# Miniprotein binders against Glycerol-3-phosphate dehydrogenase [NAD(P)+] (gpsA), part 8

Target 1, 321 residues: Glycerol-3-phosphate dehydrogenase [NAD(P)+] (gpsA), of Methanothermobacter thermautotrophicus (o26468)
Amino acid sequence: MMVTVIGAGSFGTAIAQVLSWNAEMVRLMARRSEVVENINRTRENSAYHPGVKLRDNIEATLMDGSVLEESEYVFMAVPSGNLRSIVRSMNSSLEDKKIVSCIKGIEHPGLKTMSSVIREETGSRTVFSISGPNFADELIRGMTSGITVGASTRYAREIAGLLKSPRIILDHSENVEGVEFCGILKNVYAVAMGILDGQITGENHRHSLLTLCFREMNLILNEMGYGELHDRFCGFGDFLLTSTTDKSRNRTLGLMLGKKMRLSEDSTITIESLRSIRAIRELTEGLELPVLEMVYQTMQEPENVNLYIREFQERISRPEF

## First folded at step 27 (miniprotein)

Design M7 (from L8 with E26Q Q61K E80Q S87A)
Fold by ESMFold2, fold request of step 28:
Structure M7 (fold): chain B 321 residues (1-321), chain A 106 residues (1-106)
Amino acid sequence: as target 1 above (321 residues)
Amino acid sequence: SEKEKIVEEFQKRMEEARKLLEEAAQTGDREQAEELIEEAWEIAREARDYAKELGDPKLEKRAWWMEEEIAYTHFEIAQQFGDKRQARKSWRIFYRAWRQIRKLES
């Protein structure tokens, strides 16, 4: 009755486990009754974290605004496309809450950040964000993880208290939306590194490409007024994690594209990547972004990926100075 | 002017389509979701007609973008209900709309 997490997917369950070390109780809201029963009866969310025992002070419920009464902080971990309707369905129960978005998404087609959607629907002035290099399976298992807290300093300290653990490393920014944007931008560069993987001739080459990708990501952050975030967990940390790790779905998509593998016409990661590229391209209108352009061309005409890689390589071969 | 009225109606219809998509995502009733999606499609196609009448490629781009989002929402609904046929159909519709926007930008 101290903290509620809305959304019992992969990350929502993981963050509930982290919060359970500091909160008297964590309420975890799920959309499906079988998830609620699985958690409450067996201490497991088998659909998302098979074999992981959840702490006893986590109590799952269905989506119901009435159980928010005793919670001061609410963490949002629902899919980005569902956020507005979920917040609207609970808006009177949320209007006086301190709300922390854990969602790495943007609302289409209006391109509103998750924090903006929450503020618009609730009228709340206390809406914050967290993001970082946080694969949910590592976070829930107590492996050391870095998290950036996006909040004004007073509230950042309160949120840090809720996340406190020897295995949680925290940094902070007052740029709530900047923290959210870092989580959106990294995915393009993870796809790019996957596309380019087959052309890598050695570790010098790989790390040179990582540098170029991160440099372009930072150009975008600077143009949007979020440049100070480049060296935070939500910036460099999350970029590096998603661009170098086999567990990254976006890097894996890039690997498949670079190998000219046929993608299933029901691929969730592909359609979500296409949506992300649309959003980023719109927000960066007028900027010349060769990495983004290579990814965009490849996703439009995957059969021509080798041409787009060659064009990219030719462009980066000329010195910037 | 007539152009100002058409642009205002276009914006109003875009917001109506967005609200229909929100409701479709949350209804839990497959048949109601499909009706809401079809209503959103009617709005999106009408919005393209407004953009063509104005000769405004920026508005046409916005209309195609709404079609992307309608197809995406329908894809997610189909996945939620295990409807692989509809999921593939929605994915193809999404991808076609996505490519149309790129063509307009070139």
Scores: ipSAE 0.667, ipTM 0.866, lowest interface PAE 1.2, mean pLDDT 89
Fold by OpenDDE base, fold request of step 28:
Structure M7 (fold): chain B 321 residues (1-321), chain A 106 residues (1-106)
Amino acid sequence: as target 1 above (321 residues)
Amino acid sequence: SEKEKIVEEFQKRMEEARKLLEEAAQTGDREQAEELIEEAWEIAREARDYAKELGDPKLEKRAWWMEEEIAYTHFEIAQQFGDKRQARKSWRIFYRAWRQIRKLES
């Protein structure tokens, strides 16, 4: 089977490498000719994964719908903000494809998941998702990783076959949108843990706060009808990874906010993080979510972070009983 | 009506700006992408002026969404080409637009 990966970024390149073990050929699409030439010539994507040799059955190509004809499966790994335009440019070629979104993001202002955007632009009825605690640098190097496949049972088996490796642990849900939503939602709590880092008195305290974050995450998942995903790789796995590691851009953002740093001054802050948090805030309107509110307020007025932390602490001190 | 004409012009500009952003994201040429982004900014400013003339908070919000989208696209392009300075600048513009949108929603 021939497979295409659209987007030659960090994750796109990593997933292409994973897929290359099971696919006959993997086409890795990039927007820039220089990137295509470099990948094909050097067998490395040095901008994202220096020193990692790509397998011989990975071919880089320019983004062009005409080259999609031979591919049954298409994995989408472009930035969330560019997805609609890219998919639109190739919509006729993508209509009959089985498409797997790998993107952890949401479209603004419409608050649409990536799979939803793909369905709208292509008309494809076979749009799926994958997500999990997956740093691209570890994935491409063959470090063992858990991945949740969001697809119907029939197609999940096919996708699992493409991802199959002793170094890939798979779980499954039929809830495509829920799998994507987990990837967005976890960012709120990663930022929260960053904001609260300066208040943490010990490991007991850290893990107590993680529990409160996870509980709130589950409340949101349940409200959205995605409660079954709480213990999947896309849920707890990705939540835990992003909330506890210094490699997390979202947690780093929170750390900066906790120090009253303005977002405009920090190069580690990503647009995707802001969009995700904003989107979740809008989607959860009317719910009492102390962690989300603390994060949202802090992002608006970092100078008052101590006030928002105190308010949060007061809320969590209320008896649940 | 004059109001309907202004709304039509606003919508036209919003659509034009979006097309330019799509082209900027697809061109693969840095210089061309920057030119397209600049053109998109000009159009977005015109759209904002129309929204201001009408005094419609909904249109103003949409105009700020366009600025947010332009800034995001420019940020992504800057990152693609390794221009850290432009990436930081675009991020600041994005965040400003984000704050304005939230002000209009309160």
Scores: ipSAE 0.005, ipTM 0.209, lowest interface PAE 12.2, mean pLDDT 86
Fold by OpenDDE base, fold request of step 28:
Structure M7 (fold): chain B 321 residues (1-321), chain A 106 residues (1-106)
Amino acid sequence: as target 1 above (321 residues)
Amino acid sequence: SEKEKIVEEFQKRMEEARKLLEEAAQTGDREQAEELIEEAWEIAREARDYAKELGDPKLEKRAWWMEEEIAYTHFEIAQQFGDKRQARKSWRIFYRAWRQIRKLES
């Protein structure tokens, strides 16, 4: 089977490498001709994964719908903000494809998951998702990783077959949107843990805060009807990874905010985080979510972060009984 | 009222078509699946005609939705049995139905 990965970024390249073990051929699509040429010539995507050789059955191509005809499955790994435009440009070629979103993001202002955007643009009913605690650098190097497959049972088996490796652990949910939502939601709490880092007095404290974050995440998941995902790789796994590692851009963002650093409003990570937080806040209107509120307030007014942390601490100090 | 009777008949047909599609999707027999799909198409076309006669946009939308479902089911079955020609045909029908539904929603 031929498989296409759209987006030659960090994760797109990594997932292409994973898929190459099971697919006959993997087409990795990039926007820039220079990237395509470099990948094909050097067999590396040096911009994202220097020194990692891509398998021989990975071929880079330009983003062109005309080359999708031979692919049954298409994995989407483009930035969330570009998804609609990319899908629209290739719509006619994607109509009959089984599409797997690998994107952890939400479209603003409509608060639509990536799978919903794909469905809207293509009309495809075979739109699925994958998510999990998957740093691209580890994934591409064949380090063991857990991945949640969001698809119906039938298609989940097919996707599992494409991802199958001794180094890939799979779980499954039929809630495509829920799997994607977990990937968005976990970032909020990573930011929270970053913001609170300066307040952490010890490991007991750290893990107590992680518990509060996870609890709040589960409240949101339950409200959305995605409660079953709390113990999946896309849920707890990705939450934990993103909230505890320095490699997390979201946690780093939180660290900067906690130190009252002025963030550039033009930074991609800031924009994505802010959009996600706003989206989640809108979706969870009426719920008492002190962690989310602390993050939201801090992102709006980083200069007052200490006030918001104090308010948060006061809230969590109240007994629940 | 005559209108109520037509709506009731429409609903009955829609339910029947849905049952046929479910059966078609569950059957491992290609010939049987094709027969069921053909029957579902006939019912859906009749339903669409009724919806047009009534001039009810809601019913029209539902009728197109049924066509969409039938086409998609047929597409899946065709793919399952390796009939690429039928799969392409069914997909085109599906996409047309989908576009019509979107037009009615916008």
Scores: ipSAE 0.000, ipTM 0.179, lowest interface PAE 15.5, mean pLDDT 87
Fold by ESMFold2, fold request of step 28:
Structure M7 (fold): chain B 321 residues (1-321), chain A 106 residues (1-106)
Amino acid sequence: as target 1 above (321 residues)
Amino acid sequence: SEKEKIVEEFQKRMEEARKLLEEAAQTGDREQAEELIEEAWEIAREARDYAKELGDPKLEKRAWWMEEEIAYTHFEIAQQFGDKRQARKSWRIFYRAWRQIRKLES
């Protein structure tokens, strides 16, 4: 089977490598000709994965809907802010495709999931999602990774076949949008754990805070109708990964905020985090979410972070029973 | 009523700004993208001023959110073209709008 991956960034290249073990050919669409040439000539995407050799059955191309004719599955791995325009530019070529979103983002201001954006622009009913604890650098190097497939059972089995590997562990949910939302939601809690890091007194404390964060995340998931996802790779697994590792960009942002470091005014991770907090706050109107509130206050007035940490700690120290 | 007519015009202007942002993201031409962004800014700033004169916090929040999105779109375009100065300016404008929305929610 021939598969196309649209987006040759970090994750798009990693997922193309995974797919290359099962697909006859993987086309990897990039925006820049120098990336296409780098991949095809040297078998490397050196801008994102220096030193990693890509399999020979991966062929890079520029963004061109005409090359989609022979693909049944298309994986979308572009930045969330570019998704609508990219899909629109190819819409007739995507209309009959089975489309899997790999994107952990939400569209503003309508707060639409990536799968919803794709459905709107293409009219396709076969739009799915994947998410989980899968850092691109580990995934591309063949380190064991968990992935949740968001699709109806028939299509989930097909997608599982494309991802099949001794190093890929799969679980499944029919809630396509829920899988996507888990990927958005966990980021705010990774920031929270970073903010709180300097006040952690030991491993008992860290794991108590992780429990409180995950409990709040579950409250949100339940309110939105996604509660069954809490124990999936896209839920607990991805939450743990992003909230506990130094490689997590969102946790690193939180660490900088907790140390009162000045926000970088050209930081993509910072502006994406601000957008995610906006989206989550809008979608959770009426819920009392003390972890989210601490993060929001800190992002608004970073100079006061120690006050907000103290207020949070006082809030959680009072028994509610 | 008169308020309903003002709100309807506000919503029309918001939709026009949104369409300009979509076109700016699609064009691939830096100069045209900048013109479309500037046109979207004119609409959004006028809309925010009207919302403030009307004294309607919900409309003011909606206007600031549009400014947030214009700034984010401009940030993305600036990053795409390697314009670090404009990216930094857009980031600051985004952050200002983001903070204003928070103040309206309290």
Scores: ipSAE 0.645, ipTM 0.853, lowest interface PAE 1.2, mean pLDDT 89

Design M7 (from L8 with E26Q Q61K E80Q S87A)
Fold by ESMFold2, look of step 27:
Structure M7 (fold): chain B 321 residues (1-321), chain A 106 residues (1-106)
Amino acid sequence: as target 1 above (321 residues)
Amino acid sequence: SEKEKIVEEFQKRMEEARKLLEEAAQTGDREQAEELIEEAWEIAREARDYAKELGDPKLEKRAWWMEEEIAYTHFEIAQQFGDKRQARKSWRIFYRAWRQIRKLES
């Protein structure tokens, strides 16, 4: 079976390597010719994964919809902001494909999930998702990773076959969009844990805060009809990874905010976090979400972070029962 | 009705701005991208004027959100071309729009 991965960034290259163990050939589409040449000549994507040898059955190409004729499955791993234009540029070449989104983003301002964007542009009914605690550098090196497959049962089995490995653990949900929303929500709560980290008085405190953040994330999932995902890799697993690990860029942003460091005016992670907060706030208007409110206030007025932390702490001390 | 006509003009402008923004993000030509971004700004501000004429905070919020996204797209373009000065400027414009929406929600 031929499989195409669109997007040769960090995750796209990692997932291409995983797929290469089960697919006959993996075609990896990149925007830049130097990336294509690097992969094909040296078996390496040096910009994203220096020192990692890619398997011989991976072939890099430039983005060209005509190359898709041979592929049954297409994995989308481009930045969320580029998805619609990329899908549109490939026009009808994607229409009859089984498409798996690996993207943890939402389209603004319409707040459409990545799977919804793909369906809208292609008319395809075979659009799926994957998500989980998957740092790309660990995934590409064959370290054990859990992945949730968001697809109807038949296609979930096919996708599982493409991802099969002794070091890949899979679970499943038919809620394609729910799997995607888990990936969107966890980033804001990772920022929250970062903001609060400097005020933690002990390990009991830290783990109580992790619980409160996860509860709020799950309240949102429940309101959206995706509550069953709380114990999936895309839910608890990805939340925990992102909220507790120093490698998490969102947690690191939160740490800087909690220490009253000024927002970096050239930071991609900061502007993406602001966009995510916008999206979640819009989708959850009317809900009482003290963690989200603390993050939102802090992002608006970072100099007042200590006030917002105190207000949050006062709020969570009130009994709910 | 007259109100329905103004809503239609608002929606038309929002869709036009979105299409210009998508084209700006797709083009590899810096000069063309800058022209599309400038046109998108003009149309987005027209949409916001229609929203203000209607006196509808929900539509005004949508218009500010479009300006937010135009600034984000310009930020990405500036980063792609290594223009740190423009990237910082676009970031500031994004943040200002982001805060405007917060004020409308309060």
Scores: ipSAE 0.654, ipTM 0.867, lowest interface PAE 1.3, mean pLDDT 89
Fold by OpenDDE base, look of step 27:
Structure M7 (fold): chain B 321 residues (1-321), chain A 106 residues (1-106)
Amino acid sequence: as target 1 above (321 residues)
Amino acid sequence: SEKEKIVEEFQKRMEEARKLLEEAAQTGDREQAEELIEEAWEIAREARDYAKELGDPKLEKRAWWMEEEIAYTHFEIAQQFGDKRQARKSWRIFYRAWRQIRKLES
């Protein structure tokens, strides 16, 4: 089977490497000719993964719908903000494809998941997702990683076959949108933990706050009908990884906010995080969510972060009995 | 000195309030416990006024400590008798006192 990965970024390259173990050929599509040439010539994507040799059955190509003809499965690994335009440009070529979204993001202002955007633009009825605690740098190096496959049972088996490796642990949900939603939702709490880290006095405090974050996340998942995902790799796994490790860009963003640092409005990560937080807040209107409120307030007025943390602490200190 | 007399009176009141709280915790009677707590609150307010008049941060801190103790005792009593509303109220008062104490320590 031939497989295409659209997006030669960090994660796209990593997932291409994983897929190359099971696919006959993997086409990795990039926007820039320089990236294509570099990958094909050097067998490395040095911009994202310097020193990692890509398998021989990975071929880089320019983004062109005509190249998709031979591929049964297409993995989408582009920035969330670019997905609609890319898919639109390839619409006719993607209509009959089995498409797997690897993107952890939401479209604003419509609050649409990536799978929904793909379905809307392509008309494909075979749109799925994967998510989990998967740093691209570890994934591409073959470090053991858990991945949740969001697909019907039939297609989940096929996707699992493509991802199969002794170093890939798979779980499954039929809730495609839920799997994607977990990937968005966890970022809110990663930012929260980043903000709170400046006030944490010990490990008891840190893990108590992590528990509160996870509890709030589960409350939201339940309200959205995605409660089954709380213990999946896309849920707890990705939440924990993103909330506790320094490699997390969202946690780092939170740390900056906690230190009253002004965010660069032009940074991709800031934009994506803001969009996600706003989206989740809008989707959860009417719910009492102290962590989300603290994060949202802090993002609006970082100079008052200490006030918002104090208010948050007062709320969570109230006995529930 | 007049200041020393005020400090002595402050200390005497603090001890009285503490005794009232101990009695409140031991009485087993809700109505009696509430009366004792109210009396302790009156004493603590007077003590705080004295501390404010003297402008002594140490006495102010001690006055907030008493408020913290009264609020916590009231919380425990409320829990014991199943009064969730009072327990929540007392906990908020406790937490406010705790924050004030920490502000005075920094």
Scores: ipSAE 0.007, ipTM 0.169, lowest interface PAE 9.4, mean pLDDT 88

